# Ledger of designs, part 163: VH-VL binders against b7kms5

Target 1, 80 residues: b7kms5
Amino acid sequence: DTFETVRNTIRIESEVDESLRQLCHEERITKETWLEAAYLYLCEKPEELAQVIQLAQERLSQRKAIADYKRAKTMQERFL
Below, E stands for the ipSAE of ESMFold2; O stands for the ipSAE of OpenDDE; V2 stands for 0.75 times the mean of E and O plus 0.25 times the DockQ between their complexes.

## First folded at step 9 (VH-VL)

Design g9j (framework fv_miptenalimab; at its last look DockQ between E and O 0.71; V2 from the best seeds 0.00; counts 0 for: pae E 3.8 > 2)
Fold by ESMFold2, look of step 9:
Structure g9j (fold): chain C 80 residues (1-80), chain A 124 residues (1-124), chain B 107 residues (1-107)
Amino acid sequence: as target 1 above (80 residues)
Amino acid sequence: QVTLVESGGGVVQPGRSLRLSCAFSGFSLSTRGVGVGWIRQAPGKGLEWVALIYWDDDKRYNPALKSRFTISRDNSKNTLYLQMNSLRAEDTAVYFCAHRTYSFGSWSSYFDYWGQGTTVTVSS
Amino acid sequence: DIQMTQSPSFLSASVGDRVSITCRASQGISSYLAWYQQKPGKAPKLLIYAASTLQSGVPDRFSGSGSGTDFTLTISSLQPEDFATYYCQQLNSFPLTFGQGTKLEIK
């Protein structure tokens, strides 16, 4: 059937995850089903999917920059 | 077999209005992911995107034309319209109607079938 | 708005030649680009979508490459029916802009 699933691990910013959990609770859906629906819907309008991809790239870059800053600050604090 | 046929072009004076039609067959505008776009080409010039209508009646317009041009669907099946108001000399062009689709694996849309166009001439 | 710049504007070539036409986007468009062929007095015809995917029924002498901002349409071993004007179009964001066109003429 079309509902065979694969298990994945993902990490979501806590404030975003909390908001998504609230939405899913109110709409009586699961986070997994929301993710699948969002992807399938956006595939039907690739021009909108492209904008989501651009935002995702911006968020990824910012997260990498924050992680790099934290690592650099931690190394700086270890040197007297 | 997909076909699109534009009509309603002609010679009009600046400031007037004109309504173009796009009669199509071989697809349904109710099919998810399907749309129809309008593209124009001024004499001796390149292609310019005008508007797009999606299967769910969502619409997008070239910002330079949005205040004057409206895309709509005929209550009759398989015909779309482009209403063009306050026409200017710069609107002189061949207007094409084109089928828009996408491929799930490509994540890109494209205009795969085109009509042969209808000519609009705006002159005094 | 994303500007699409094609080069060259005119290209003279002979049957059997290999030619390349470039298209540059003013900002990144990933691979959301299509190529069209247009003969005089006719509607454009889709050749390539998603930068490199050949449309069904298009001869394999046409190929597309590139991503981001730089894209190339290559035609190997030109045929008489290939003399036309070629356009790129970005489909990354509205408005869906075209390049200015490249007219491929008989030398």
Scores: ipSAE 0.282, ipTM 0.809, lowest interface PAE 3.8, mean pLDDT 90
Fold by OpenDDE, look of step 9:
Structure g9j (fold): chain C 80 residues (1-80), chain A 124 residues (1-124), chain B 107 residues (1-107)
Amino acid sequence: as target 1 above (80 residues)
Amino acid sequence: QVTLVESGGGVVQPGRSLRLSCAFSGFSLSTRGVGVGWIRQAPGKGLEWVALIYWDDDKRYNPALKSRFTISRDNSKNTLYLQMNSLRAEDTAVYFCAHRTYSFGSWSSYFDYWGQGTTVTVSS
Amino acid sequence: DIQMTQSPSFLSASVGDRVSITCRASQGISSYLAWYQQKPGKAPKLLIYAASTLQSGVPDRFSGSGSGTDFTLTISSLQPEDFATYYCQQLNSFPLTFGQGTKLEIK
């Protein structure tokens, strides 16, 4: 079997990233392999997948809200 | 070929306990992604999910039954069990065991093979 | 819990007819739906999973469609062996739940 990888740029919330980095270090794995494993695990238990998706959707909404707030604030600062 | 055969059914009085067995072949419950579950059907009624056990011994229960029912396995015997305690008249049903698998890419699970069921009758 | 509601509960049809059974979920379940066929005194048989994928060995006169909350099982040309009770099941989240069933009878 051949194993090919695809490069991805992933932005992770800083506190989550730090915690994940620490976990990966302690367990001698990488964030990439952890992500792969986590996804495959959830694929094997799709009955649990909906909960993760819901959480992901909530986090996405939060990111958008924060981004919008920052943009608005920056604009205010430029005109004051 | 996947086969499942339930046993242990019978007539019991309310409040008593009963343990059902499901002997299976054609697959292993130690295989990643495999699950086996219990589904019951009261006389003349529809299907009700009871419990599910995964290859990693993770278990899920119908919340209405969790306090009285316990699902377990013996991989060395390729056998699934359902311990039923404090049985009630409403537990009267045919109990099926079924093989659970998943489809990668569709993010779906399903019960693709079923036993013929064993009958449990709870009556005074 | 997610409630699954099938319609109709009873359906009379003739051999050769095109029939459809509907299943509605109380909330969105994406495509995580299976259809089963059960004949009297027999165990359920898987027909469709992932809402529209035909299980191996099942005749192609059976088809499934839908996503979200509304799903349909269709039999394009009813055969004598198709008279049975049909159940939908959501596998989106626990507890797993079934529709109440649709009994398909010969007219």
Scores: ipSAE 0.642, ipTM 0.893, lowest interface PAE 0.7, mean pLDDT 95
ESMFold2 (binder alone), look of step 9: mean pLDDT 91; pTM 0.941

Design g9k (framework fv_miptenalimab; at its last look DockQ between E and O 0.86; V2 from the best seeds 0.00; counts 0 for: pae E 3.8 > 2)
Fold by OpenDDE, look of step 9:
Structure g9k (fold): chain C 80 residues (1-80), chain A 124 residues (1-124), chain B 107 residues (1-107)
Amino acid sequence: as target 1 above (80 residues)
Amino acid sequence: QVTLVESGGGVVQPGRSLRLSCAFSGFSLSTSGVGVGWIRQAPGKGLEWVALIYWDDDKRYNPALKSRFTISRDNSKNTLYLQMNSLRAEDTAVYFCAHRTYSFGSWSSYFDYWGQGTTVTVSS
Amino acid sequence: DIQMTQSPSFLSASVGDRVSITCRASQGISSYLAWYQQKPGKAPKLLIYAASTLQSGVPDRFSGSGSGTDFTLTISSLQPEDFATYYCQQLNSYPLTFGQGTKLEIK
């Protein structure tokens, strides 16, 4: 039996990352295995998955808004 | 082969309690991803979801019924229960027990197997 | 709560007809929609899940389509055994809710 992995680069909000890191440390797991487990668990509860997806969409929107703000600020600074 | 058989229905006066049972076979409620739920149908009316219990004993309720109804299980007996308290006339219905599963690829759940139901009549 | 509205509530048709039943959700439910068939005195039977996936053992004259808020159950050619009541159900979020049903009667 073989277990193939795929390398991913992910960006996590700093406060969430720190909290998750601490949890993983205490429970002797990794963020990777946590993510895998969480996804598989939610797949078995798609009614809950829908809620997570909605939350994820909201967080993505927030990220985009922040990114847009930063770009705008940078542009303003450039022309001052 | 999945089978579900409801029992415990009957005629009861308002305010009384009744416990329904659902004996099932062909699956285990300890299996990851499995759920079992109650769905009721008033005479001549549509279907109303009552409650669901997951393999991990997590429970979900119809908010309108949560205060009076309790779903539980006995894995050793492969039996699902519905404790109904403070029964009302509007609780009169056929109560179905149904197997809940999910499709991994579609990220969707569904009730794929149903019992034939047990009839509860609440009347003075 | 998510309300599911079926249309029509009653439908008369003949054997061999192509019929469609619509189900609308009050909000987006993606493809988390199931269709059930119920005959008098019997338990509901699962026909379609995930909006368009045919349950094993169900004739292929049944089909489901749609996503988001609008869904359709289609029977390509009605058979005598297809006259029954049909229900849609959203399984997107709790509480789980059903449409009010569509009774398909013989004309």
Scores: ipSAE 0.384, ipTM 0.847, lowest interface PAE 1.0, mean pLDDT 93
Fold by ESMFold2, look of step 9:
Parts: structure tokens; C-alpha cells; sequence
Structure g9k (fold): chain C 80 residues (1-80), chain A 124 residues (1-124), chain B 107 residues (1-107)
């Protein structure tokens, strides 16, 4: 009856991670239990889940834009 | 088996109030993930979503109506209510209540069971 | 608010025909769309949810497709009991708007 778990790693934007760590500390929970709870709660309200997904897509697009900019800048500053 | 039965419709004058009831069975509004909503249909027109209440008492309203309409519930009676204030001619419609559920695998919600509706007529 | 536009508004067809009704959202709604059937004087009945998943008890001649902004309800072989008005509804964001309806009449 024990739940199986998987180990994985994720990268979180520094300011978001700092805020999340503080919240988890104050509430005496872990980041992983927060993630599980948030997902399960939103699954019961799909209309709200859809809005979270839209925000996640916007954040993903921003990360890609920043990565592309940094690669392009590195190419520009390359010299013989 | 899920059933919903609306009542409380009738003819009222503009500016008056009316309270609709929806008696339901075959589900509990205290069950996680469950909701019940009101949808209306003016004569000869399409469907318009009015309001939704969730198992945790969270409520959502059509913005055009939320200043005048209030959704509420009495779990001990398995009954949903729609309080309608300051009624106008354009509120004339059949009002349906509908069970809302979700699909975990599809990450989607929908209104799967509907009552037969109660008619509200706002007329001088 | 997300506007849902159905096309055509009116459709005349014969028993046995294959018919299609389209629904277009003014913004992307992923697959968060339901289709309902309503006969005169009756409440709507759910046909399809999540754009393409058939509700239990609905005949398999009904099917749904699409994602994003463009969705289609298809009836592969029209039966006498299928003459009704059909509505799509987006469940992506509040308010949970419906299309204006497509009335399917026997010809």
C-alpha cells in the first residue's frame, strides 16, 4: 500500500525557488509534496488548470527566448 | 443515477426577485471534484452559462450577471439555489441546473447531467 | 471572453447523410471543448467532451475532432433521432461560453 516514487531533477528560476522554499519552510512541507498537492488540486478544477498551463507556456517561451539571445550574443562576440 | 430537478420558476414583474431551486440525487456536492451549475436559454435563443459552485464552495459567475445573481447550496437537503434579484425582461428564459464533473486523463470538465429546466418569465 | 462561432447556423440533410458542424474559438482553448445535443423542449445532452471523447451511451456515429481554435462534430450516417440543435462549449476559461447553435433539420 506504500506509494512508489521516482527521482528527478528540475531547474527553477532563482527568485521563484527562493520564494517557494520560504513558503514550504513556513508551512512545514516539502517542495515535492507542494508540487503533488498543487497538481492534484488543479486536476479537480480543469478550468483553473487551463490557466496555469497558459502561464506555464508563457514562461517556457520566455526561457527559450533568453537562451536564444544568449547563444546569439555569444556568436556575435566570438572573434578570431 | 444522477438526477436534477429545478423548481421556483414563474411570472414576475421587472425589478422583483425570484429564487430557483435544484434538487439533486445520485451525487454529493461534498464529493471532491464535483460541481453544479446554472445555464439558461431565452426563448428561441442559445445557451448561456450563468454560474457554477464547486464542492469546496468556490463560486464562479457570468460577469454580466454576478451583480444580481447568487448561487448557493444546502448540502443537507441536496439542493442548489439561484437567487435572482432586480429581474429584467432579458432574464426571461428556461433555467437548467447541470452536474459538472471532470476527467483526470483528459484534464477537462463538462456538464454531463442536466435537469429539464424551470421557466422564468419577466413581464409587466 | 472567448467567443465560440458555429458554422453553419442551419443545416438541412437527409437520413443516411454524413454531416459536419464546425466550431471556432476566438482564442486557443486546447482540447477543452464539449458538444451537446438539444431536442425541442428538452434539456441539452452531452455528446462529446475533451473535443474527441465520446460520452458513455452516445452512438459511435458521432465523433469529434480538433484542437486549438477549430473543432468539428461529425455524424457519419444521420438517423431520424439526430435532428436537433447542436452546441459547442469551451471549458478553457470563465465565462464558460457556448456557440450560438447549429440547427439540423430533416430534408
Amino acid sequence: as target 1 above (80 residues)
Amino acid sequence: QVTLVESGGGVVQPGRSLRLSCAFSGFSLSTSGVGVGWIRQAPGKGLEWVALIYWDDDKRYNPALKSRFTISRDNSKNTLYLQMNSLRAEDTAVYFCAHRTYSFGSWSSYFDYWGQGTTVTVSS
Amino acid sequence: DIQMTQSPSFLSASVGDRVSITCRASQGISSYLAWYQQKPGKAPKLLIYAASTLQSGVPDRFSGSGSGTDFTLTISSLQPEDFATYYCQQLNSYPLTFGQGTKLEIK
Scores: ipSAE 0.272, ipTM 0.819, lowest interface PAE 3.8, mean pLDDT 90
ESMFold2 (binder alone), look of step 9: mean pLDDT 91; pTM 0.940

Design g9l (framework fv_miptenalimab; at its last look DockQ between E and O 0.88; V2 from the best seeds 0.00; counts 0 for: pae E 3.9 > 2)
Fold by ESMFold2, look of step 9:
Parts: structure tokens; sequence; C-alpha cells
Structure g9l (fold): chain C 80 residues (1-80), chain A 124 residues (1-124), chain B 107 residues (1-107)
């Protein structure tokens, strides 16, 4: 009951995911335990968590800008 | 009950060094999520954060005070220290130590218990 | 570095008044803000953390609001023991800066 879990699907940039998978393999941990540990660690140092949130927001903005550019270019090429 | 007591203040000449102590009880600096910070207050002025040490011995400093000040601890004595080198007139202040904790789920930290402070006066 | 600007620097009020003190951050700090009270000759005391969460043992006439860059501490009905200096502090990024303080004096 203490270890009730939920199943999730997330999309991670491919090079980041491969690097994370290799790290987890080398350290003999799972991606899930790494994510949980990282979150719990940052919660114990909210000042550092704040920096991670800022960087995550910047990454989110960059991903949205790239997606918008690709969508616009595909539309342009479809009508040329 | 959480208590913190600062000591080691006094009058010193510019360029000298001084070590402050903070003796604490009611918590352990080995407990995850716990930290202790130094905050100072110049006469008639506001509060200025100096340094913070975490339970895992991570340390953070006010950039203006960087390598002149060193925070350290002795967990066996429930004491932390602030070594202050190359003291200047602008370092004249009351120095407080304060217990730092966090709130899981609120994503915040804060200084919830403070000592009464020790006075450092740097004058020629 | 994040600068915290409090307003007003001085506030004169009577017992029973409703008072508000504001704190503005030079950039967004989400809700990573604490409020402290300091009486003359004493150490600061935590009132509010996470912008709006009241510390245990603090009277409920104190409240905090705001997020992002603009924050407010409110005392709904001023009591004699509330005459003090109030500080905000951001805990979003190092250095963990304080506002310059607001001195609340008896009128």
Amino acid sequence: as target 1 above (80 residues)
Amino acid sequence: QVTLVESGGGVVQPGRSLRLSCAFSGFSLSTRGVGVGWIRQAPGKGLEWVALIYWDDDKRYNPALKSRFTISRDNSKNTLYLQMNSLRAEDTAVYFCAHRTYSFGSWSSYFDYWGQGTTVTVSS
Amino acid sequence: DIQMTQSPSFLSASVGDRVSITCRASQGIYSYLAWYQQKPGKAPKLLIYAASTLQSGVPDRFSGSGSGTDFTLTISSLQPEDFATYYCQQLNSYPLTFGQGTKLEIK
C-alpha cells in the first residue's frame, strides 16, 4: 500500500533518453527510480528545484518553437 | 524545542579574522532536508543572507562574501561555525544563525527558528 | 541576482487598522517567498512561507497573497504586539535575498 504506483507515458528527446538509459544501466538503477530520486532530492532543496523549473520552462518553450516552425514549414511545402 | 545560540562576536580591527559559533539543539544537521544559515543585519539596516549549509554538507554563499567567509559544522557538538577573514567596516552587523527546513508538496523552504544573534564590530 | 523591493518603507497605523505591505521581485519567483516579523532588539520570526501558508502559532489576522513578482502581507486588525519591522525573502535562487524592510509604527 505504501508503494502504490501509477503507469505513465512520456515523450523525451531521443538523445536525452539514450543518455539516461545508459546512465541507469551503468549504475544498475531503473529510469523510474532515478526520476523519483531526482524529484525527492530537489524537493529537499527547493532553491535548486526552482532552478530546475526555470530550465524546464525554457526547454518547454524551445520545444514549442521548434514544433511550430516544423508545422509552418510543412504547411508551406504542402502548398508549393 | 529548537534553540540556536550564537557566540564569538566582538570588536576587531579591519583586516583581522573572527570565528562565530552557533550552538543548536532540538534538531540534527544530519536529518535530510535540514540546513542552517547565517543572516546578518548592519546597525539600523535590513537583513542580508550570508551563507547556508545543508544536511549533506553542501554550502552556499552570498557572492559578495564568497571566499572571505567559510561555513562549517561539527555535528558531534551540534555546532556550526562562520569563519570571517579580511574583515571590513561593512561587515559590522549582528549575525544570526537560523534553522532552515522545507515543505514537501509546497515546494518551499524557509528559516523557521532564529538565534538572538552575536554582534561583530569592525573598527579602527 | 533577484532584488526584492518592499513598500512602504515606513507605515504608521493605529490598533485595529487593516494594513498591507507589498513586496516586488525583480523577476518571477513563483511562490517561493517568506515573510518575517522582527521586533526591536530581537531576532526575526517567520510568519508566512510559500507566499500564503501561515506558520504554526501565527495569529490568523496575518495573511499572505501573490505569486510571480507581486506579493502582499496583510494584517486584518492590527494589535499592539504587531508594531515591528517586516521583511520578505525570496527563496527562488541564490543569493536568498530579503526586501529592505517595512517598519510598522504606532500612530
Scores: ipSAE 0.263, ipTM 0.808, lowest interface PAE 3.9, mean pLDDT 90
Fold by OpenDDE, look of step 9:
Structure g9l (fold): chain C 80 residues (1-80), chain A 124 residues (1-124), chain B 107 residues (1-107)
Amino acid sequence: as target 1 above (80 residues)
Amino acid sequence: QVTLVESGGGVVQPGRSLRLSCAFSGFSLSTRGVGVGWIRQAPGKGLEWVALIYWDDDKRYNPALKSRFTISRDNSKNTLYLQMNSLRAEDTAVYFCAHRTYSFGSWSSYFDYWGQGTTVTVSS
Amino acid sequence: DIQMTQSPSFLSASVGDRVSITCRASQGIYSYLAWYQQKPGKAPKLLIYAASTLQSGVPDRFSGSGSGTDFTLTISSLQPEDFATYYCQQLNSYPLTFGQGTKLEIK
């Protein structure tokens, strides 16, 4: 089989990225193929997928909170 | 054509064990995405999920039954099993085996084919 | 565990009627809901999965809608063969759970 790939810009939390990088290195795979495989696996087990979605939503919320904090801090520093 | 046929049901005394079988055809439990599960129905009652086994031998159980029931498979025989131990009166039910699959586009699973069921009666 | 509550438990209707059965989940289950039909002495039959997708071979008078916690099975025009018991099932998380059922009887 032949397939086309799509280039994506993905930003991953530093600690998670490092851990994933190490795993991929040890298992001789790439983060790209791991992501593909993980998604397909979860698609095959939708009963588990819902749990991942919930976790992803929580992580997104955390990212937003951190971003808001950083913005607020930056603004505060500008006025000091 | 997918078919599932349950067997092994009968009358048994409380505390005894019973093993149900489900012979299936038209699919393989080694195929990715395929699952097979047990669902039971007490007389005049609704449906209760019992257990599920995936193609990769991953298993899920109703927590209320996990300690007494074991789901297993024999791919060479295309047969699903349910080992039931320490049977109780409340285990009296028709036991269905059902084919589980998924929809890639909708990220959802479902039980699309069911056997006709085998009856288990637990009574003293 | 996720509890599924169907309403009504019993429904009387006539041939040609439009009827709706509702299913409510105790928590959000996205669209991970299936509807089954069961006739006396028979195995359940899948009607709808993913909340709104009609299973192949099922008449289009059956339809499903909803997401999150509230779902509805609709039969646009009841046929004689539609009188049966209907169950919803959530497949969002383990343990998988069913509604208590809705028995649709002839009025």
Scores: ipSAE 0.578, ipTM 0.883, lowest interface PAE 0.8, mean pLDDT 94
ESMFold2 (binder alone), look of step 9: mean pLDDT 91; pTM 0.940

Design g9m (framework fv_miptenalimab; at its last look DockQ between E and O 0.90; V2 from the best seeds 0.00; counts 0 for: pae E 3.9 > 2)
Fold by ESMFold2, look of step 9:
Structure g9m (fold): chain C 80 residues (1-80), chain A 128 residues (1-128), chain B 107 residues (1-107)
Amino acid sequence: as target 1 above (80 residues)
Amino acid sequence: QVTLVESGGGVVQPGRSLRLSCAFSGFSLSTSGVGVGWIRQAPGKGLEWVALIYWDDDKRYNPALKSRFTISRDNSKNTLYLQMNSLRAEDTAVYFCAHRGYEFSYDSGTWSSYFDYWGQGTTVTVSS
Amino acid sequence: DIQMTQSPSFLSASVGDRVSITCRASQGISSYLAWYQQKPGKAPKLLIYAASTLQSGVPDRFSGSGSGTDFTLTISSLQPEDFATYYCQQLNSWPLTFGQGTKLEIK
């Protein structure tokens, strides 16, 4: 019943992390077991996984757009 | 061998109810990952998805039908049901039940689903 | 809802011909698309899933391509048993939806 694990660092939006921490505390689980369960569950419902992937892609695109905007603003200020 | 056999169709008057059954073998709906659903086809028309039930009893419906149709199952009998209420002439169709498969596709690099096994259908005719 | 539009609705061809049927989604569906074949009085049969993956037992003259919104089913050399109606279906989002069908008839 012992699983081999890996150690990783991820960055999560603060409001999402706070909500997830509250859920995990109330249900007496950990964030890592929640993540593992969520992924394994979605593999058995590919239609739902597709929707989660689409949302993840949009969030990634928004992060890239914000980063590009900040980079352009920094360049503008540097040349002024 | 996966088999699905629908029954319970017939001729009914508008406003009445019918319950369709789908007896299946070669899989269990209690097995994690399994799903089964209903698809219908009106005479001379195309295919229309009706509903799907997952192994954990979670259900999805065509929104146009959700208020009148209910999908359910009895795992001890290996049977899927479709309860159809307030039937209309537009509900006249052949009703198929189908097993929903899923797997990781190495060609596309993604998890995907599909309806891989179908019954031969049962006919519902709503006529005065 | 994601609308699936097939073209053409009707196709007449001869044994040995190469034919293509297209399917367009009203919004992106990645590769979450299946193709089915249906003969009169019979249930549909799965041909292709994940846009391009051939179902076991399906002849290799069938192939699928595309991603996003534009998809194609190709039959490289028609056989007499291939004259049927073909449907695409998206499995990207609820509700699941089918194209209107393409009837493939012998000339």
Scores: ipSAE 0.302, ipTM 0.834, lowest interface PAE 3.9, mean pLDDT 90
Fold by OpenDDE, look of step 9:
Structure g9m (fold): chain C 80 residues (1-80), chain A 128 residues (1-128), chain B 107 residues (1-107)
Amino acid sequence: as target 1 above (80 residues)
Amino acid sequence: QVTLVESGGGVVQPGRSLRLSCAFSGFSLSTSGVGVGWIRQAPGKGLEWVALIYWDDDKRYNPALKSRFTISRDNSKNTLYLQMNSLRAEDTAVYFCAHRGYEFSYDSGTWSSYFDYWGQGTTVTVSS
Amino acid sequence: DIQMTQSPSFLSASVGDRVSITCRASQGISSYLAWYQQKPGKAPKLLIYAASTLQSGVPDRFSGSGSGTDFTLTISSLQPEDFATYYCQQLNSWPLTFGQGTKLEIK
């Protein structure tokens, strides 16, 4: 068997990243292996995966809303 | 080959308890990803999901039944159980045991679950 | 809870007919939808999962489509053995819920 990894750029909300970092440190794992494990676990429970996906969609929407707000605010400040 | 055989059904008075069993073969509840559940069907009615148990002993219940019903397993016997307490007339039904499978569907682009193997059911009648 | 509503509840058709059964979810369930066939005195049989994936061993005259809230089970050419009751089930959210069923009868 072969084991190969793929490089990914992942941006995580600062508060989530901090708590995840601490958790990984205490449990002697990495964020990467945690993500892999979490995904594989959820793949075996599609019923739960569906709920996580919904949550992820909500978080994405929040990110977009925040980004839009920041852009709008910046534009206002520029033209004042 | 996967097989499931329910037993323990019968006639019982309201307020009493009954434990159903489901003996299964062709798979093990100790295998990662495996799930088994109970689904019931009242006479002449549709299907109602009762409970599900995963390989890791994680359990899910129909909230309407959670307070009275308990799903459990004995891996050494490859047997699933449903403890039913405080039985009511509306609990009268055929109770099916079913294997919960899962798979990634390239057509839909998602991991999905389903009940792919079913027993023939055991009948529970709650009456005075 | 997610309510699953099938339409119609009763359907009469003839052998060779193309028939469709619809299932509507009270909220979005993505593709987490399964279809089952049940004959009198028998256990349900899985036909379709993930909304459109045909279960192994099921004739290809059966097909499923849809996503989100509206789903359809189609039998392209009805065979004598297809007269039965059909159920949809959502597996998107707890508790898992079924449609009320569609009884397909001989015309």
Scores: ipSAE 0.740, ipTM 0.917, lowest interface PAE 0.6, mean pLDDT 95
ESMFold2 (binder alone), look of step 9: mean pLDDT 91; pTM 0.934

